# Ledger of designs, part 7: VHH binders against Chemotaxis protein methyltransferase (cheR)

Target 1, 268 residues: Chemotaxis protein methyltransferase (cheR), of Halobacterium salinarum (b0r4j5)
Amino acid sequence: MTDFQTLLEFIETETGFATSYYDESYLDRRVSARMRRRGVEEYAGYLTLLEEDDDDERAELLDTLSVNVTEFFRDEKVWTALRDVLLELADTVRSIDIWSAACADGREPYSLAMLALDAGLDPRNVSILATDIDEDALARARAGRYESTRTADISDQLGFLDNPQEYVDREGDRAFVVNDRVKDLVTFERHDLITGDPKSGFDLVACRNVCIYIDKQYKLPILDTVSKSLREGGHLVLGQTETLPGEVKERFEAEDPRIRIYSRVADT

## First folded at step 1 (VHH)

Design r9 (framework vhh_rezetamig_d1)
Fold by ESMFold2-Fast, scan of step 1:
Structure r9 (fold): chain B 268 residues (1-268), chain A 126 residues (1-126)
Amino acid sequence: as target 1 above (268 residues)
Amino acid sequence: QLQLQESGPGLVKPSETLSLTCTVSGGSISSEDYYWGWIRQPPGKGLEWIGHIYYSGSTYYNPSLENRVTISVDTSKNQFSLKLSSVTAADTAVYYCAAEPSYDEWLSGDYYFDYRGQGTLVTVSS
């Protein structure tokens, strides 16, 4: 066993993070970023830091391994199409159940909640479950507080909506807090897409930009889990660069494959 | 609020060394929260990460540029700098300095920086 493999086994054993399911290059990049931050050049030295849990390093590493770059209304064209999906669902079902899988710090599920409200849907008829493996990301999501940076202007991102001022409260010059009207539509829960059980009965599942970080052989289990979580006629939306593998593709009909929105067909 | 500003010549001759400085204001460069980095965008191409430095002096460079790049930090001036040697027309680009959290990685089209400068165009021409 290499020092890197020893390190990955320690992480899985001690934190419960399923390192064996992730792309090794991705893991090495994330681990190396933490090693650079801690000034350590060798895997064995970093393992010592994790064993001692110096400066809460286990939590920092787990957060790093689970973090995706995200923003409100990421890939605007997809959100234009999702508005039509939500309006169709409002006409078709009595209540809409949505699952935002691998939601990170909550920008995606809050975007879904804001979109539903902005489209005029009754909030009593919309329920969004948002899940992620990282408890620290979920804590930030529950707080719903976000700050603009020079490269990520939240006001600009929220400009996609007709009435953005109805959904967030401004705190100072850079901070925005998602208000209770939006928060009331979203429930946050820890869930591992690889090891966790499938959910059921969802009308829409968003599983976006997740599979690009996962080891190729385990992408099928993730997509199988989200597929099983949808009802017949339910909708799946993936990231712009993501595609359905052949084994799962036959369960879906592409509504707009360029946007990566699919409808679940019956297994008859 | 952190603010970063690039400075340096907008024109560099082929074979010479391109030298840029980034001034940090609204916070200290002696921060454990950030690596201080350089990225560039050549005309018609995506963003390319050049490298970064920690306030301690530890440097990490893009392997494709490693033999030509030096990044240094001057904590007394709250500045960090880029030197890129043996420039050619292919080095013509808009250059940005940036504050990079340690967990952020280079992802084409998706790279996220907490803060970056407005960018400075550097043309390599004689």
Scores: ipSAE 0.000, ipTM 0.170, lowest interface PAE 12.6, mean pLDDT 81

Design x1 (framework vhh_7xy4_2)
Fold by ESMFold2-Fast, scan of step 1:
Structure x1 (fold): chain B 268 residues (1-268), chain A 124 residues (1-124)
Amino acid sequence: as target 1 above (268 residues)
Amino acid sequence: QLQLVESGGGLVQPGGSLRLSCAASGFTFSDYAMAWVRQPHGKGLEYIATISWSGDSTYYSDSVKGRFTISRDNAKNTLYLQMNSLKPEDTAMYYCAAEPYSDLWGSDYYFDYKGQGTQVTVSS
């Protein structure tokens, strides 16, 4: 075992973060960024910092390792298209069931909830299941409190909506709390996309920017899982640089492949 | 071991065309999504185009849609970029990249592998 693999085992054992599912190159880049920040040049030295949990380094590393939607309404052109999808579904089904897979700290499922409300959909007819393997990310998601940083202005991000003030409450200059009207549409659960129980019956599944960080041997199991969770004619949305593997691709068609929204075709 | 080697750059006049090639070795080329990215002198990396592992799906930045075409030949482990209607603004070092992705904050583009680059200069 290398020093790097020893470090990854420590992280998984002590924090519950499933390092074994992630691409090692991705993990190394993230770990190296924390090491540079802490002035440590060797993995063994960084492991010592994590063992001591010096200056809350475990929490800092987990934040760095987490695969998150980095902002509300990430890739606005996709969200413009998703509004049309939600309006189409509202005309087609009585209740819209959405799954936000690997939802991290909740910005994606809350974006979906706010989009539905902003589009004029009846909240009683929209249900969003949001899942992630990381319990700490789910705790932050349930809290629904977010702060602007130097590089991420939440107020600007929420400007995508027609009436953002109806969905979040401001706390001082930089903090925003998602209100109960939005939270009531979302249920958070722990779920493993690789080994967890199958899901079914969804009209829309968002699985964005997950597969680009996961070891490629798990990409097909993940996409197979989300593919099988959709109803015929349901929609899958992926990240901008993500693609469908051949075995799964035949189950989908795309009206505009540049926005990574796919429709589930009949099984025959 | 892992290597990406770009070629085909050069000097062209505005409105001209160039075809870039990227020869890949040291990994299973057909398992990876591939991209072309560029870096103008003194500026950051700009994403241009992505092609899926099979070649069935292609995606382009708004700045090159309708002018550039990305393609691949998995039998030859080679990625291509056909560039038409070139503009002075297309002047940059062009890089072939495997499995492109953004960082956690979406501020920078990262790659599992990136080549040495090939210079494209569009001027009269």
Scores: ipSAE 0.000, ipTM 0.138, lowest interface PAE 14.8, mean pLDDT 80

Design x10 (framework vhh_7xy4_2)
Fold by ESMFold2-Fast, scan of step 1:
Structure x10 (fold): chain B 268 residues (1-268), chain A 124 residues (1-124)
Amino acid sequence: as target 1 above (268 residues)
Amino acid sequence: QLQLVESGGGLVQPGGSLRLSCAASGFTFSDYWMAWVRQPHGKGLEYIATISESGGSTYYSDSVKGRFTISRDNAKNTLYLQMNSLKPEDTAMYYCAATYEVYSDTGEYTYDYKGQGTQVTVSS
């Protein structure tokens, strides 16, 4: 009899996806979605499809498990506030160093790069590091090609910018390619937020909508790593529905906590 | 398998009140942020409210602030939406959802995290 745990162990072993880091209910929802799509009702039947890699099911499952529902300029009011943060940083530091942690397919770090350019910042003084554990997501991010879907209109999302046509090249009505002007601000590399070392000296760290999918025991280590990667006075931005745990909350303050932008205070 | 079952919708007069419920099963309810979203006939999906795992944090769309209250009972795996001072503009199908997928409402993944909905009609 194949139980869910056996299936998850197979997935981790064969794909390298760290199922043990993730919330089991999240994983169950994603796996169940694939099972329904493939017309199988039992875990044993689905395991057979994965073992045979029938119709590239391993790649489809990994994509499903790794796909965060993301968009350019997600939660527009946050990006309005981030424009003010970037302008303030441009007045106070020589070079702005930004880290987009768990960047998925690159929509967030490219949003940051486009925001900086659209706000009139000198691109020579802005550097964005974008990291993720999923090498396939990083490959998509480096390509920088995105397609509108029935439910997600990229043209509408990019309408947040004053001059969106300066940052993307259009292919018909559905496809968009981030141009080299934007790409030149972003460096992609692999980094594991759970087991990897903290970085240092960043002026802004974006770690948005990551902890929603991660088992509770890893939320504090992730946010501790991110906290240590910021300089004093640097800014952290989280997802709209995410909060700071008590153990790190005293390291930060926020003018409006509803937008989830925090300032790193001096050490206690 | 994850299930979300909404109830409590109906016909009410302007200025009236309704309480929606969402019964969750197939996942550890207390580990997830939950949301209410609505879809008026012939229009797009609109975010209404979100609540944290413990219920300690709540967020509301500007259109419902001060009128709607989101709450949860983790012991009963149930999400609630108290709707007061209802307006004709509140007429819509209301859906319970796990947060993130529904908040963005992109792609097919929204369907795995959203119930069948409950209709609210505000009319004299």
Scores: ipSAE 0.000, ipTM 0.161, lowest interface PAE 13.0, mean pLDDT 80

Design x11 (framework vhh_7xy4_2)
Fold by ESMFold2-Fast, scan of step 1:
Structure x11 (fold): chain B 268 residues (1-268), chain A 123 residues (1-123)
Amino acid sequence: as target 1 above (268 residues)
Amino acid sequence: QLQLVESGGGLVQPGGSLRLSCAASGFTFSSYEMAWVRQPHGKGLEYIATISWSGGETYYSDSVKGRFTISRDNAKNTLYLQMNSLKPEDTAMYYCARDYRGSLDYEGYFDYKGQGTQVTVSS
């Protein structure tokens, strides 16, 4: 075993993060970024630092390893189209059930909740399940507190909404807290997209920017699980650079190929 | 309009001390993790220290741990590096740097680096 593989085994064993699911080049880039920030050049030295959990490095590494390159209303063109999807669903079904799969720190499911409220939907008729494998990300999601950085101006991101002040409270200049009106629409649970069971009956599933970082052998199991969780006529949203593999492609019709929104067709 | 201006470098004898300062402007200083990096003559950039936006967490390279202390004053938009027990091997141009987030294609910790301040340790 290499020092890098020993390090990955330690991370999986001690933190529960499934390093074996991820592309090794992706993991190496993420781990190397943390090593540089801690001033450590060798994997063995970084392992020692993680064993001691010096300055909560395990938590910092997990945040880095999670697929957390996300923002509110990521890819605004998709969210414009999703507003139309939600309005169509409000006219078609009594209760809209949404699943935000691999939700990370909650920006995506909260975006869905805020979009539904901003579109004028009755909150009693909208339920969002948000899942992720990372318990620390879910804890941040449940807290619903976010801070602007140079790369993520939350005020700008929330400007997509007509009335953002109705959904978040400001804490000083750069911090925002999602209010209870929005939080009441979302339930957070741990779920493993690779080994966990499919869900059922969802009207909309968002599974965005997950498969691009996962080892290629797991992409079909993930998309099979997601596709089985949708009802006939339900909608799937992928990331802008993601596509359906041939094995599941026949289950879907592309509503707009540029947007990556698909409709689940009846089994033949 | 983002600007980082380093000062405090100079010539010192081995075992001496220097305090470097970095004046930041053109961005919300208190929202960013900051770093010190150095480049010896004819060599690549070397990471020295990083400090969290609040100043509550600090990280050091093994070559300087126990000798250097990074700190910040968010009210004054200023980053500091206290350098003690200086060695000839510490001779380098020292740069103040702003944290880089979100891109795995970036070659380091920083998205912006100042013009630097020279530290020379010799007798």
Scores: ipSAE 0.000, ipTM 0.203, lowest interface PAE 11.9, mean pLDDT 81

Design x2 (framework vhh_7xy4_2)
Fold by ESMFold2-Fast, scan of step 1:
Structure x2 (fold): chain B 268 residues (1-268), chain A 123 residues (1-123)
Amino acid sequence: as target 1 above (268 residues)
Amino acid sequence: QLQLVESGGGLVQPGGSLRLSCAASGFTFSSYWMAWVRQPHGKGLEYIATISSDSGYTYYSDSVKGRFTISRDNAKNTLYLQMNSLKPEDTAMYYCAKGDYYDSSGWYEFDYKGQGTQVTVSS
């Protein structure tokens, strides 16, 4: 066992983060970023910081490892198309059930909730389940507090909406808190996309920018799980650089595959 | 014109203290993470301490933790490093650095550093 492998096993054991599911190069880049921040050059030295949980380093590292979507309405062209999907669903089903899989700190499920409200959908008819393996990310998601930085302007991201002022409360000039109107549409729970059971009956599943950081052997299990969670005619949306593997592709059709929104076809 | 000007370095005996200052201009200082980095003669850059834009978050390298304190005064556009219990190993050129994003992890890389101020811990 190398010092790096020892470190990864410690992280998985102590935090529940499934390091074995991820590309080692991805993990090394993220761990190295934290090591640079802490001024530590060796994995053994960094492991000592994690063992002592010095300055809450375990939480900081977990945040660094788990953040894969960092902005509201990521890839605006997809969100324009999702608005049309939500309006179509509102005309075809009485209650829209959405699953935001691997939701990280909640920006994606809150984007879905805000999009639905901004499109004029009845909030009583929209339910969003948001899941992630990382309990610390889910805690931040439940809090729903986000802060602008010099390179990530939350106000600019929320400008995608027609009425952003109806969905967030400002705290000073940089902080935004998702209000209860939006939070009421979203339920957060822990779920492992690789080992957990599939869900069922969803009209829309978002599983975006997850597989690009996951070891390729787990891509099919993940997409099989989300595929089984959709009803016939339900929609799956992936990240812009992600594609359906051949084994599940036959279960889906796309009007425009470039947008990465797919429709679940009948099981025949 | 973006500028970082360090001061406060000098010769000090082991166990002594120094306070470094960095005067920033040409950018909105209060909007950026700032850092102190150092470079001993003939060696690479070593990161010492980082501070968030609002001082809500500070981070230190293991070599200086408990001895150095980073702080900032956004009203004066000034970054500080209080250095206590100095050791010969702390001898280096000290630089003030302006942060920027590194990757999707949100870590700030340093896109500008100043001219530096020399700290020499004798004997």
Scores: ipSAE 0.000, ipTM 0.138, lowest interface PAE 15.2, mean pLDDT 80

Design x3 (framework vhh_7xy4_2)
Fold by ESMFold2-Fast, scan of step 1:
Structure x3 (fold): chain B 268 residues (1-268), chain A 124 residues (1-124)
Amino acid sequence: as target 1 above (268 residues)
Amino acid sequence: QLQLVESGGGLVQPGGSLRLSCAASGFTFDDYAMAWVRQPHGKGLEYIATITYSGGSTYYSDSVKGRFTISRDNAKNTLYLQMNSLKPEDTAMYYCARSPEEYLDWYSGSYDYKGQGTQVTVSS
């Protein structure tokens, strides 16, 4: 067992973070970032720091490991296309069921909820399930409070909408709180995309920018799970750099391959 | 102070090959994931490939999978892109990009820094 492997086992055992699911290069980079901030050069020394939980280091490390880079309306061309998908669904189904898989801190499911409202859909006919394996991320998502930084202006991101002021409340100069109208469309629950059961009957599943952080062996199980969760004719949207493996590709047709939006075809 | 210098571009015939290099200075190269992105004339930036800080994992856009190979030499602070079976559609200015420490999303355009670029033109 190497010192690094010992450290990863400690993290998984003590915090519940599933280090075994992640690419080891990803984990090493994130751990090394925390080590640098704490002035520690050896994995064994950092393990001691985590055991003592000095200055809440376990929480700081989990925040660092759990950083899925998300923003409201990430990749605006995708959201322009998703608006058209939602409008088409509103004409074809009575109630639209959406699953935001690996939703992190909630920016994606709230973007979907705001998009539906901004497009004029009846909120009584839209339900969004948002899931993630990380309970701390889900807690932040349920709170629905976000702050702008020097490099991420939430006001600018929300400018994608026609009427952003209808969906969020401002708190001072930099804080935004998603209002109850938007929150009422979203339900948050814990779900493991690798070992958990597939869901069913969804009209749209968003599973974006997940597989780029996860070890390659888990890509097929994840995409198989989300594939089985869609109805025939339902839509899947992936991250811009993500593709369908051959085993799953035959279940889908690309609506716009540049945007990574796919339609689930009938079983052959 | 932080600098990326791309080289190796040029004019090449369809089906040809080129190897691009990026010399990095002013930061600890092996602490960062690195990427290649390109910009065709009159179009936006297009992601091409990413390599992790150690070189242990690589990622590619669909348009270049099987044709391009990204690699790095941490001892020389140099990033490479081997480009094979070049097509006219590959004509663009190619940029070396550093991924911020806190970002592993190579597509988002959230790169700390890009160099001046090196022009690749695929034409006969």
Scores: ipSAE 0.000, ipTM 0.172, lowest interface PAE 13.6, mean pLDDT 82

Design x4 (framework vhh_7xy4_2)
Fold by ESMFold2-Fast, scan of step 1:
Structure x4 (fold): chain B 268 residues (1-268), chain A 122 residues (1-122)
Amino acid sequence: as target 1 above (268 residues)
Amino acid sequence: QLQLVESGGGLVQPGGSLRLSCAASGFTFSEYYMAWVRQPHGKGLEYIATISGSGDSTYYSDSVKGRFTISRDNAKNTLYLQMNSLKPEDTAMYYCATDYEGSWYLDEYDYKGQGTQVTVSS
């Protein structure tokens, strides 16, 4: 066993993060970023740091390993199409159930909630379940506080909405807090897409930019799980660079293949 | 300020070779991991190879291991991908990417260059 593999086994055992399901080069890049911040050059030295949990390094590493990089209304053209999907669902079902899978710090499920409200949907008829494996990301999501940086201007991102001022409260020039109107539509839960219990009955599932970091052999189980969570005629939205594998693809038809929005077809 | 510019793609026969280059600027190149990723027309991104800042560690996708070699010249701020024994399934747009600020930016324009097209056909 190499020092790197010993390190990965420790991480999985002690943090619950399933390192065996991730691409090794992705894991090494993330681990190396933490090693640089801690001034350690050898895997064995970093393992010692994790064993001692010096300065909460296990939690810092888990946060770094999680796919937590998102933005509000990521890939704006997708959100234009999702608005039409939500309006169609409002005309065809009494209550819209949405699942934001691997929601990270909550920007995606809050984008969905704000989009529904901005489109004029009745909040009593919209329910969003948002799940992620990372408890620290979920804690940030529940807080709903976000800050602009020089490279990520939240005000610009929220400009996609017609009435952004109705959904967030500003704190100074760069901080934004999602208000209770938006938070009331979203429930956050811990869930593992690979090992957790299956879900069902959703009208819309968002599973975006997750599979690009997962080892190829495990992508089908994840996509099979989200596929089975949808009702007939429900919608799946993936990341812009993600595609459906052959067997799962047979269960869907594309509303716009460039946007990665799919409709679940009837079982035959 | 961060810029990545890929070059070296083209049309090649099966079994042939190509060498791709990526000119990087706007960051301290030698301190960051660099990667090659590819996207076949109408399909998702596929990771190909990664190299550490020093060049001492390299990682490869199973689909290219033994055929492709990633390398870097830190004095020239340039990343390379030597592609041998090319197959039709290697046909894709190839992108240079960086692990800048500890984040993986496969779908961001600032961290992913314009790409260079590789077509393997007879």
Scores: ipSAE 0.000, ipTM 0.188, lowest interface PAE 13.0, mean pLDDT 81

Design x5 (framework vhh_7xy4_2)
Fold by ESMFold2-Fast, scan of step 1:
Structure x5 (fold): chain B 268 residues (1-268), chain A 126 residues (1-126)
Amino acid sequence: as target 1 above (268 residues)
Amino acid sequence: QLQLVESGGGLVQPGGSLRLSCAASGFTFSDYDMAWVRQPHGKGLEYIATISYSGGSTYYSDSVKGRFTISRDNAKNTLYLQMNSLKPEDTAMYYCAKSYTWQYGSGRYTAEFDYKGQGTQVTVSS
C-alpha cells in the first residue's frame, strides 16, 4: 500500500470522510494544499500531524476537503428558474415535497425554503427533506448559523430575495441565523446517496455540485437513487458543471440544459 | 488610522436632490458593509441605509425608501448616497459609518456601527 493510500485510509477511519468515494487526483490536490501550509513534503510526515491532531489539523483538513463551501442561492440563474418551478408546482399539486440531497451545512435547503416563502407559497403546503452523510454538517445545518467571510458575503447572497429580513436574524457584524419560519419547512436526516435506499414521490430533487467531487463510478448509483425518488413529472436539478450519464439520461427530459433542470419521464 | 470623510451636503429647496460621498482610507473598504446615518440638530441618530461589502445588497429605512439610493465604488474606496425628493424632515448632519450589526427578527431594521466620520450637513429649506 502506498503512503498516500495509507493516509487516505487513516482519514476515512478517523474522520468519517469517505475517501474511497472520491477521485484520487482531487484528494491529492486538497491534501497537498494542507501539506504545503504545514511545511511537510511527505505523506508519512503529514500522517503524523493528523495522528497527533497537531494544531487541530484534522478539522483543517476536513474543511479543505469540503470542496465548495455552499452558498445561499448558488448560481443565481438556476434559482430564478427554480422560482418558476415552485410556482408551477403550487398550481399543480396540493403539497410540494422537495428533497435537498447532499445538503451539506443547510444553505441549499434553506435557500429553497426562503425562495418558496418569498414567492408567496403557503408554508403549510411546502415540505423540504434535507439529507447528508456528514453528521457534523447536519448539526451545523440544524443550528442554521452562518458567518460571512472576505470571499463569501452572506448579505449579498441573501439579496437575491425580495424580503431577506423576514427569514434571517443578524448576530454581530457577520453572523446570520435562519429563523424558525424558514426552519419549520426543513427536516434534516442522515442519508448515504451511494449505499442508502432511494426515497419516493418527491416533486423536486436538488442534487447539486455533489458528483463533481465523486469518482465517476459512483455517479450512476447516486443519480439512480435520486431518479427513483422522483414522481413522474417531478424535477431534478444538478450543478452547473454536472450532466446526466447516458444510463440515466433517457429517464429525463431537459427543460433548460444550460441550468441543469430536468423532468422525470414516465417509466414505460 | 481609520478615516471616513463625508462631502456633498449643502442647502437645497424641498423637492431638490443632493449626492453625498464618503471617502474611506486606513482600512480595506471592500471587506466591510457600509451605512449612512443622520442626526438632526438636538435629536438622536437615525439609520438611513446599508450596503453590503460587495454592493449586491441594499437596505433602507422606511422614511427614505423610494427617494434615496445607496451605492459604492470599491475601486475608489467611496460610498455614495443619492438623495431625491428632499423634504424639510431630511435636514440633518449625515454620517458615513461601518455597519457591523443589524436585526430583522424583531420585524424592524436596527443597526449598530463601529465607526462614523465627521459628517456633512444637509439643510432642506427655502
Scores: ipSAE 0.000, ipTM 0.124, lowest interface PAE 20.2, mean pLDDT 80

Design x6 (framework vhh_7xy4_2)
Fold by ESMFold2-Fast, scan of step 1:
Parts: structure tokens; sequence; C-alpha cells
Structure x6 (fold): chain B 268 residues (1-268), chain A 123 residues (1-123)
């Protein structure tokens, strides 16, 4: 076994992150980024660092492997369509249950909560479950504090909303804190999409950018889990570059496939 | 092995046009959003344009909006950038990049970057 394969086996064993389901080049890029940050040039040396858990390196690595780079209201066309979905659900069901799967630091589930409130939905009738494998990312999500960077202007991102000032509190020029009105709609918990159990009865599941880094053969566990978690007529939202594999595609329909919002059809 | 090969750069006068191409291989091209970025000599990378996996959605930096058009041909695994009304400030090495997410915006990590093609707009 190579030093890199030994390292990946250690990560899977110690964290439960299923490295065997991921593209090896993706994993190497993420691991190499952590190695550069720690000043280590060889996989064997980095494995020693992880064994010692020096400066909480296991948590840092898991965050690097698990979290997708994300924005509030990423791809405005999708969020415009999601607003219409939420309004339709408000007319057809008493309580809207949403699952934001692989939510990272919480920008996606908070975007969904803010969208529902901004659209005029009754917060008593909207519940969002947000899950991720990375407990450090979930801790940041629960805090709900975000800063603009050189690469992301949060103020511009929140401009998608009609009344962004009603949902976030500003701290100086760059920092934003999601307020309790928005936080009250969201519950965070740990869940592994590959090895964990399906949920049930959701009206909307967002599972964005997870499947893009996974071998086609292993996408089925994830998409099977999210499809089983939806009720008949519920909606699935994928990332814009993601597609449904043939085995799962028959369970879904889309009016416009380009927008990546699918409706769960009856079992065939 | 993942490869991106840019071509179509060269010397052009202000107001001229160029069409850049990026030939992709070693991955499922139709699965990924693609981007064009540029790097002027001695400066950092600047985002130019992004196109989604289907070609249905495009995004542009303010500096090129209305002058440049990004497009793709998924059957040929090729990304294009049509550059019109070129200005001296457009002089840079142009790179093709594979998105690591749905859309690549300014400052997001590039998954794969090619060797580049030089565009020089002489005054």
Amino acid sequence: as target 1 above (268 residues)
Amino acid sequence: QLQLVESGGGLVQPGGSLRLSCAASGFTFSYYAMAWVRQPHGKGLEYIATIDSSGGSTYYSDSVKGRFTISRDNAKNTLYLQMNSLKPEDTAMYYCARGTEDYWSEGYAMDVKGQGTQVTVSS
C-alpha cells in the first residue's frame, strides 16, 4: 500500500469519512493543502501529525475534506425558482419540512430560512433540518457569524433579498450575524450521507455539490438516501453541474432540467 | 490524466477581436462548470466569465460584460471565449479553469488550470 493510501485508510477509520467513495485526485488536492499549511512535504509525516492530532489537525482536515465552498443565494436563478416552490408548498401543505443535506457552515439552510421569511411564509409552518459530517462546520453554522472576504462580498449576496436587514445584524463593514428569527427555523445535526440512514417525509431536500466529487457508482447511496427522504411530489435541488444517474432519474421529473430542481414521482 | 489546453491568443490592435478555445480531456466535460480567468503580468488572477455545465447560464465580470461571450460545445469537450472590442487593459495570460462547484466566481479555488494562452493588445 502507498503512503497516500495508508493515510486515506487512517482518515476513514478515525473519522468515518468514506475516502473510498471519493475521487483520489480531489482527496490529494485537499490533503496537500493541509500539508502545505502545516509545513509537511510527505504523506508519512502528515499521518504522524494526524495520529498526534497536533493543533486539532484531524478536525481541520475533516473540515477541508467535507465543506464545499459556498455563498448565500448561490445562483440567483435557482433561488428565484425555489421561492416559487416554497410559495406552492405553503398553499398545499400545512407544515413545510426542508432538509439541507451537507450544509457545511450553514449558508445554504440560512438562505432557505431567509427566503421563506422574505417570501412572507409563516415561520411556525417552516422547519429546516441541516446536516453535515463535519462537527466544526456545524459549530460555525450554529454561531451563524460570517465575514466578507476578498473573494466573497456577503452584503452583495444578501442583496438578493427584499429586506436583508430583517434577518441579519451587521458588525462593522464585513461581519454579519444571522438573527434568532432565522435561526429558530433551523436545526443542525451530524449525518453521513453515504453510511447514514434515510430520513422521511421532506417536502424539499437540498443536496448541492456533494455528488460532483464522488465516483458515479457511489452516487447511488447518497441519491437513494435523499430520494427516500422525500414524500411523493417533494422536491430535490442538486448543484448546477450535478446530474441524476439513470437508476435514480426515473424517480424524478423536472420542468426545466437546467435549473436542477426535480419533483419526486410515485414509485414505479 | 486531466488536461486543459488553451489556444487562440496573439497580438491584436485595440478594437480588434480574438476567439480563445480550451480543449478538455481526462474528465467528463459536460459534468462541470467552466471558467475563463486571466493574469496580467505582475498581477493576481482576475475572473472573466463562467458557464454552467449545460451552457444555459453565463456570468461575466463587469470589466468584460457586453464585450466578451463565453460558450461551450459539450460534444467536442471545448470551451470558448469570444473577445470583441479589445482594449490594452485586456492584455494578459488567459487560462481555462474547471469549476470545483456549480459556479466559479471571483476568488473561488480552481480545480484544474491549463498552461494558458497570451493575449496582447497593442496600442
Scores: ipSAE 0.000, ipTM 0.140, lowest interface PAE 15.2, mean pLDDT 80

